# VHH binders against Putative polysaccharide deacetylase (cda1): the designs that were tried, part 22

Target 1, 320 residues: Putative polysaccharide deacetylase (cda1), of Schizosaccharomyces pombe (o13842)
Amino acid sequence: MYETRDLTGNAGKPVDTNPWPNNSKIAVSFVVNYEEGGERSLLYEDEGFETFLTEAGLMPFPNRPVRERSIESCFEYGSRCGFWRILNLFKKHKVPFTCWAIGQAVEKNPVVVGAMEEAGCEVGSHSHRWINYEGVPPETEYEHIKKSVQAIQKASPSNSAPRSWYTGRASLNTRKLVCQVYKDLGLPQPFDSDEYNDDYPYWVADPLASKPGAEDDKGLLIVPYTLEVNDMKYAVAPGFCNSDDFYTYARDAFDVLYEEGLEGAPKMMTIGLHCRLTGRPGRFRGLQKLMEHITSKEGVWVATREQIAQAWSAKHPYKA
Below, E stands for the ipSAE of ESMFold2; O stands for the ipSAE of ESMFold2 at other seeds; V2 stands for 0.75 times the mean of E and O plus 0.25 times the DockQ between their complexes.

## First folded at step 11 (VHH; framework vhh_7pa5_2)

Design m3 (from k6 with F110Q; at its last look DockQ between E and O 0.91; V2 from the best seeds 0.00; counts 0 for: pae O 2.03 > 2)
Fold by ESMFold2, look of step 11:
Structure m3 (fold): chain B 320 residues (1-320), chain A 127 residues (1-127)
Amino acid sequence: as target 1 above (320 residues)
Amino acid sequence: QVQLVESGGGMVQPGGSLRLSCAASGFTFSDYAMSWVRRAPGKGPEWVSYISSGGGWTRYADSVKGRFTISRDNAKNTLYLQMNSLKPEDTALYYCARSDLTKYRGTSSQSYHMDVWGQGTQVTVSS
């Protein structure tokens, strides 16, 4: 896998059959990353403190072998305050999100899984730790993947295993390992979001098949994610300076895709959020404005990634 | 008490087959990756094979690829090694070993972190 790149996709051709319910012109996936407690820390026997997507920006000598309590404190804001502020907004508007939940973060604060399920949200897996899995041995990554599924399922009042998957900083082995873990656990193959390269779900060959196109190739559905319609840009440079920057960018992305849907090419859009970033009151205003904009439009389907995957698969089944 | 007990060793002619078993007790077997390691007379340990906690991810030493098959039955708490096309060089004391690979340290070193070992079962391939 990854020996070649698919630079073509649909070559700009819209799909022939709109898979979205009620002839919707766009499917919108809000994603909430729940990472707090999974990040690097000496407390967890890591070699240094977390330096990615923090309030501290780019540090001159990052990754020192010390604890950085200010960074840990900012993450704690996400789990203590930001998560709940965001959840309450989605409950108020009665629209769902999909969560990328880090297994270790769930173990350390399991109440969030039940809260999300009660609100009608999907809890997917973000693997077990919030680290870069490139260079992690595949044997260790297998066990992390499995542990994250088990942690989320254990915390789930409905005993539900995650159906949607996103690692983020993945290895070249991640996709195959995820499928293997789900097979070993007797679970249906997950929907994979470790791609950023299209405005539609799409099929790839089943990583566990004997070869692409073989009779045992049942396919794997990719539901792309985003690094640009994503509040992580508050924590990078050049990025979002204020909540209007986030709102304006996300609104404009929505409007472009919505207009394409009106013209006969209905697509999907993802909006990525982090509890510790958009959960801050000043940034939160941007999400409030975006929610009002999106919910004011007709023909908009706000759905979980599982719902999007199922709707797509029903109208565009895999053809081995 | 955590315990691993190997069985199924014995004497076999070159080209023959043998199936080793390892019975696990005192811990949740399905939480742990497992390995087979062998030690020939007068030599140090040689890693033979590995299997993930769920059973679907395996690795083999080059010297045994295509001839040995590792498997596990998590319902029976048992690890297996099917050994085919045996050679005199396979003569050794075979151990099963347990690993907890969920502990991440941020190193690039691939280690199976074996923390519990069985007593071993002797395999002798004699002409």
Scores: ipSAE 0.623, ipTM 0.855, lowest interface PAE 1.9, mean pLDDT 92
Fold by ESMFold2 at other seeds, look of step 11:
Structure m3 (fold): chain B 320 residues (1-320), chain A 127 residues (1-127)
Amino acid sequence: as target 1 above (320 residues)
Amino acid sequence: QVQLVESGGGMVQPGGSLRLSCAASGFTFSDYAMSWVRRAPGKGPEWVSYISSGGGWTRYADSVKGRFTISRDNAKNTLYLQMNSLKPEDTALYYCARSDLTKYRGTSSQSYHMDVWGQGTQVTVSS
């Protein structure tokens, strides 16, 4: 599947027909990562404590078989406070987000799924644990993927399985494994966000087809994500020093894409958030400012990734 | 009361076929990956095949690839091994085993974490 790279895409050509409703000039996907309870800990029989995207910054310590309660406590702020602060802002502005929910985090705090569903948000899957899957055996990754889908569906008051997928720190097998799990569960293929490489959704061949272009090739829709308009930059270097850094960067990215839409090339934009990071009050101010900016403009469609995928597919169906 | 019971073994001539079954009870079968393992006379256990809990991801030892097919019917709580083109070196006691593969320990592992085994069914390939 990854024997070559697609460096061409559409070669800079915008799509000819606007797929966004109401002739919108931009589709905006806010993404809230819910990871709290899925991170590395000796409590979960991991080899060490979590060191990525924490208040302690990068901690390039040798792996140590201990717990670090202060880091665990900062994750707990995300689940106890940050998630709810962010959810309430979206409810106030009456716009949805998509959640990347870690299956184990959902198992340990299932109330968040119902709260998001009641608010009109989409609950997607972030796999079962918040770990690097690159070195995890495919057999284990299969079971993690399946367990995450089932955990989210079980916590859902409507018994809804996630339709959108993002692993993040994925293996080269992840995409095929995800599709296989969904097929085995009798579910429609998910929309895949494990790419960062375009301002439009796009189709790839179905990884389960006998070969690309065969009669059994139903396609797989990619809905790209982002590592750049993302509050992870509060926790990596060089990154955001304060909430105005986040706001200004995200605003400028929005304005560029919005202006391109006014000029005839309406695109999508993703904004990545983490409960434990932007949920802190000082950082939260940046999200508040961004929300006011985006919702004050005409021709802006704030949508879930499922809604974006469906609108795109309706105008640009897969051709095997 | 977790149990695995194999059946379908017997004597067969080289080139023949057999279908092994493994009946599972006392646990939610569809939550677990399953394996077949065999033990030939005078040898230790040899992993033969694996199937994911949902049935769609499989693996085979090189010695059986193309000849054996693992499958499962989660509605009937049954694991199967279809063995074709049998050879004398396939003579062994065949076990089914349950795996819990959801644990991650911070490193790559191919251990399959087999925690429950059946009693085995004998397969003998000779003229």
Scores: ipSAE 0.624, ipTM 0.857, lowest interface PAE 2.0, mean pLDDT 92
ESMFold2 (binder alone), look of step 11: mean pLDDT 82; pTM 0.821

Design m4 (from k6 with Y104F; at its last look DockQ between E and O 0.69; V2 from the best seeds 0.00; counts 0 for: pae E 2.04 > 2)
Fold by ESMFold2, look of step 11:
Structure m4 (fold): chain B 320 residues (1-320), chain A 127 residues (1-127)
Amino acid sequence: as target 1 above (320 residues)
Amino acid sequence: QVQLVESGGGMVQPGGSLRLSCAASGFTFSDYAMSWVRRAPGKGPEWVSYISSGGGWTRYADSVKGRFTISRDNAKNTLYLQMNSLKPEDTALYYCARSDLTKFRGTSSFSYHMDVWGQGTQVTVSS
């Protein structure tokens, strides 16, 4: 796996003129990252405090082996306030999101899983910790993946295991490890979002198959994610200065893809959100404007990643 | 109480086979990765093999790759080591060990997390 790169995709050709339900011209996946309680801290026996995607992102603090309560407090805003503010907006508009839930964050605040399920949202997995898995031994990463699935399932009133997967800061082993864990637990393969490279789902070979194209190759569906239509840009440079920057960029991305759908090439779009970032009132205005824009259009399907994956797979089954 | 009990050791000729078992009790076996470790006469402990808590990810020491197979049956709370093509150098006291690998602390060594050990079972390979 990863011995070659697929730089071709569909070579610019439309894949399907009607892939989405109700002749929709775009599928929109809102994603809410729930990371609060999974980040680095001495409290969790890590070597330092968290410095990524924080309010200090443009003015980094020196990382050293101490607790940094101001950073921890900013994460706590996400779980205490930002998550609920965002959830209530989606409930008001009666559309779902997919959550990337960190297993440890769920263990420390399990009520969020039930709240999301009741609202019709999908709870996917973001692995167990919010850390860089590149340097984590595969043996430890296996156990993290498994623990995240079990934590989410335990917190789920419907006892549902996550069907969608995103690690983010992944290793070259992550995709295979995730599939192995799901197989060992007797669960269907998840839909993998650890790619950023297309505007529709696509199949790759099953990483557990003996080789690509073999009889045991059942495929793995990729549902791409985004690092650019993503509120992380409030916390990185060059980034968003205010909520209008986020709104304008996301609106323009939506309008381009929507127009392409009207012209016969319907696609999907992902919008990435973080509880501690867009959950702040001044940033939240941008999400409110975007939601009003998107939900005012005809032919728009706001769906979970599981729903998108199922709709696509029904029309485009894997052919090994 | 947490307990690991090995069995299946014995004497065998070079080229022979043995299957070791490790019975686990007093904890949720399927939550833990497991390992086999051996101690040859006059030597310190040597890690032999590892298996993930779900059973699908394994690792072997170079000295045993291709000859030994680790497995587990989570329904029976039992860990196994199938030992084929045995050599006199495999003569040792074999222990099973439990690991909790879900607590990541930055760059930790794999064996740091072994927290419960059995009493061992003797394997003797002699011509």
Scores: ipSAE 0.604, ipTM 0.850, lowest interface PAE 2.0, mean pLDDT 92
Fold by ESMFold2 at other seeds, look of step 11:
Structure m4 (fold): chain B 320 residues (1-320), chain A 127 residues (1-127)
Amino acid sequence: as target 1 above (320 residues)
Amino acid sequence: QVQLVESGGGMVQPGGSLRLSCAASGFTFSDYAMSWVRRAPGKGPEWVSYISSGGGWTRYADSVKGRFTISRDNAKNTLYLQMNSLKPEDTALYYCARSDLTKFRGTSSFSYHMDVWGQGTQVTVSS
């Protein structure tokens, strides 16, 4: 499994075939994390209240056995207001995003799945709870993974199961468990985004194969995510002080990758968003500016992670 | 009525094989992880094996690894335990149990998370 690290990747060499449609110079994946209702609370029999990525900032007491209504209220802003503000912006610009949806959050507010699907957005899974899975036994994590897939599929007007996967605070077992759950449910293997280590998709060995390279190794496509071009930096230190910090950083990352694409090395970029963070009006301005910048350029493909995975796989099939 | 009914027990010589079955009814079988537990004469319950609700993730007690295989058929609502190379120490009343592992935390035993049990089937290994 993780006995070795791949420190090489493609060794800085551009891929030999541009997989992006219309000879696009960059594929851009906007990601909206929908986590509200899945976070820690005594209401859900957790040991304490949530302290991570909240509008209220860092709290010094993450394991207190009480509820903190102010933090819960900040999360509620994400589901009540921020999600819709962000969705409406993407509808206005007629471009899609991929959602990482927490299964429990979907169960508590299922209308968001239909709204995203109607807007042409992809609804992927963020597992069932918004917690750190490293301390969760594999047996429990299996059942959480399965519950999240079922919750999203049930809420989906098209009865669609998620094709894209991101846990975030994952265990060493997460990747294999996700693949096993999908196999057990008779679903095609998902695209895995629990990596942060490259500017394009890449293949790894199928974790369910008898061994890497065997006849049963059909590969697993990694579509990397980001903790860097991510509005979580509003809530961590040192981070973004204002919306211009987010905009300028994301714009500069886009411009670098776009220019590399113009020079013959087309890549992908991910921008991570949280409903309760960028959905706040003052922070939202940064996203508006970024959207205007990106949509003003020729040769830019704003796509879902499923679309990116499909385009990549068509031109760069797995080589066991 | 939620019900689990074991069958397939009996007497067998050391080195022999048995296959236990557990028929489930009254609940959505495929939503639950399942376990086998045994109680030897004069001893408390010993967890034997676990299988995930979808069937693809399993675990075994050290005392039975390599000899026992747990499986399930969700279309038939049935849990199985294939027991090979049986030893006299495997003599026990074998129960199937429904496990609710969504709240399983830390290092607690699987036994603490079992909410429905069958009546058991006797396995006796003697010469």
Scores: ipSAE 0.623, ipTM 0.860, lowest interface PAE 2.0, mean pLDDT 92
ESMFold2 (binder alone), look of step 11: mean pLDDT 81; pTM 0.806

Design m5 (from k6 with K103S; at its last look DockQ between E and O 0.85; V2 from the best seeds 0.00; counts 0 for: pae E 2.5 > 2)
Fold by ESMFold2, look of step 11:
Structure m5 (fold): chain B 320 residues (1-320), chain A 127 residues (1-127)
Amino acid sequence: as target 1 above (320 residues)
Amino acid sequence: QVQLVESGGGMVQPGGSLRLSCAASGFTFSDYAMSWVRRAPGKGPEWVSYISSGGGWTRYADSVKGRFTISRDNAKNTLYLQMNSLKPEDTALYYCARSDLTSYRGTSSFSYHMDVWGQGTQVTVSS
């Protein structure tokens, strides 16, 4: 796997058949990352404190083998306040999101899974820890993947295992390991979002098949994610200074894709959110504006990633 | 009490086969990765094979690759080692070991972190 790159995709041609229900011009996936309690800390035997996507990210502090309570406190705001503020907005507008849930974060605050399910949202997996898995031994990564699925399923009132997957800072082994864990648990193969490279879902060969195209190649559906229509840009450079920067950028991305849909190329769009970032009141105003813009338009389908994957697969099945 | 009990050892001619078993009790077997380790007379321990907690991810020492197969039955709480094409060099006391692989500090060398061991079963390959 990854010995070659697919630089071609559809070569700029839209798909022949609109897979979105009601002839929708765009499918919109809001994603809420629930990471709080999974980040690096000496409390969890990590070598230092978390420095990624924090309030200190634009002015980094040297990492040291100590606990940094200010950073931990900012994450706690995400789980204590930000998550709930965001969830309430989606309930108000009666549209769902998909959550990337870190398994350890779920273990430490399981009530969030039931709250999301009750609101009609999808709870996917973000692996067990919020760390960089490049350089983590495959043996350990396997156990993290499995532990995250079990943590989410245990917290689920419906005993549901996650059907959507995103690691983020993945290793070259991650995709195959995820598929292997799901197979070992007797679960349906997940939809994989560890790509950033298209405005459509698309199929790749099943990583567990004997070879690409073989009889045992059932395919793996990729549902791409985003690092650009993403509130992480509040915490990285170049980034958003205020909530209007987030709103304007996300609105413009939506409008471009919506207009392409009106012209016969209906695509999907993802918007990435973090509880500790957009959950802050000043930043939250940008999400409120975006939600009003998107939900006021005709021909917009706001859906979970599982719903998008299923709609796509029905119209564009894998051909090994 | 956490316990691992190996069985299936014995005397075998070169080229023969044996199947080792390891019965686990006192813990949730399916939550743990497992390994086989062997110790030949006058030598230190040699890691032989590893299997993930779910059974689908395995590794083998170069000395046994292609000849040995590790497997597990989580419903029966049992680990197995199928040993084919046995050589005199495979003569050793074979241990079953439990691994906890969920902790990783980022700067430490990888190890199978074997925290519980059985008493071992003797395998002797001699003509």
Scores: ipSAE 0.703, ipTM 0.891, lowest interface PAE 1.6, mean pLDDT 93
Fold by ESMFold2 at other seeds, look of step 13:
Structure m5 (fold): chain B 320 residues (1-320), chain A 127 residues (1-127)
Amino acid sequence: as target 1 above (320 residues)
Amino acid sequence: QVQLVESGGGMVQPGGSLRLSCAASGFTFSDYAMSWVRRAPGKGPEWVSYISSGGGWTRYADSVKGRFTISRDNAKNTLYLQMNSLKPEDTALYYCARSDLTSYRGTSSFSYHMDVWGQGTQVTVSS
């Protein structure tokens, strides 16, 4: 896998059959990243403190082998306040999101899984730690993947294992390891979101098959994610200065895809959120505005990634 | 009271086969990766093979690839090593070991972090 790149995709052609229910013109996936407690810290035997997607932003803030309590405190805001503020907004509008949950973060605050399930949201896995998995030995990554699935399932009142997967800072081994762990646990193959390259789900060959196209190749469904319609842009450059920046960019992305759907090419859109970022009141206003905009329109399906994967697969099955 | 107990060793002629077993108790076996390690006469310990906690990811030392197969039965709390095409160089005391692989410190060195060992079972390959 990854020996060649697919630069072609559908070559600009829309899919033949609209898979979205009620002839919807767009499928919208809100994603909430729950990472708080999984980040780097000397408390967890890491070599330094976390500097990514923090209030430190682009300031020169050299990573050192110490703890940085101010940064830890900002993460804690996400788990203590931001998560709940965001969850309550989705409950108010009666639409679901998919969560990428870090296994260690769930172990340290398991109540969030039940709260999300009770609200009708999907709890997917973000692996066990919030670290860069490139360079982590495959043997260790296997155990992290498995531990995250088990942590989420243990915290789940319905004993549900995650059906959707996103690592983010993944290794070239991640996709195959995830599939192997799910097979070893006797679980259905997960839907993989570690791609950013299309407005449609699409199939790739099953990483565990003897070879692509073989009789044992059952395919793997990719449900692409986003790094651009994503509140991480509050904490990276070039980025969002205020909530109006986030709102207008996300609104414009939605409007373009919605208009394409009205013209016969209904697609999907993802909006990425982080508890410690958009959960801050000043930034939260942008999400509120976006939610009002999206939910006011006809023909919009706000769905979990599992729902999107299932609807799409029913109309566009894998052909080895 | 974590215990690992190996069995299945013995004497065989070159080209023969043996199947080693390792019975685990006192911990949740399916949560841990496992390894086989051997110590030949006059030599230090040599890592032989590893298997992931779920059973689907394995590694072998170059000296045993294609001849040895590691496996596990998590329902029976048992680790196995099937040894085929045995050579005199395979003569050693064989240990099973439990590994905790969940910690990673970002160093370039990898270790199987074997924290619990069995007593060993002797394998002798001689005419």
Scores: ipSAE 0.658, ipTM 0.874, lowest interface PAE 1.8, mean pLDDT 93
ESMFold2 (binder alone), look of step 11: mean pLDDT 81; pTM 0.813
ESMFold2 at other seeds, look of step 11: ipSAE 0.648; ipTM 0.869
ESMFold2, look of step 13: ipSAE 0.553; ipTM 0.832
ESMFold2 (binder alone), look of step 13: mean pLDDT 81; pTM 0.812

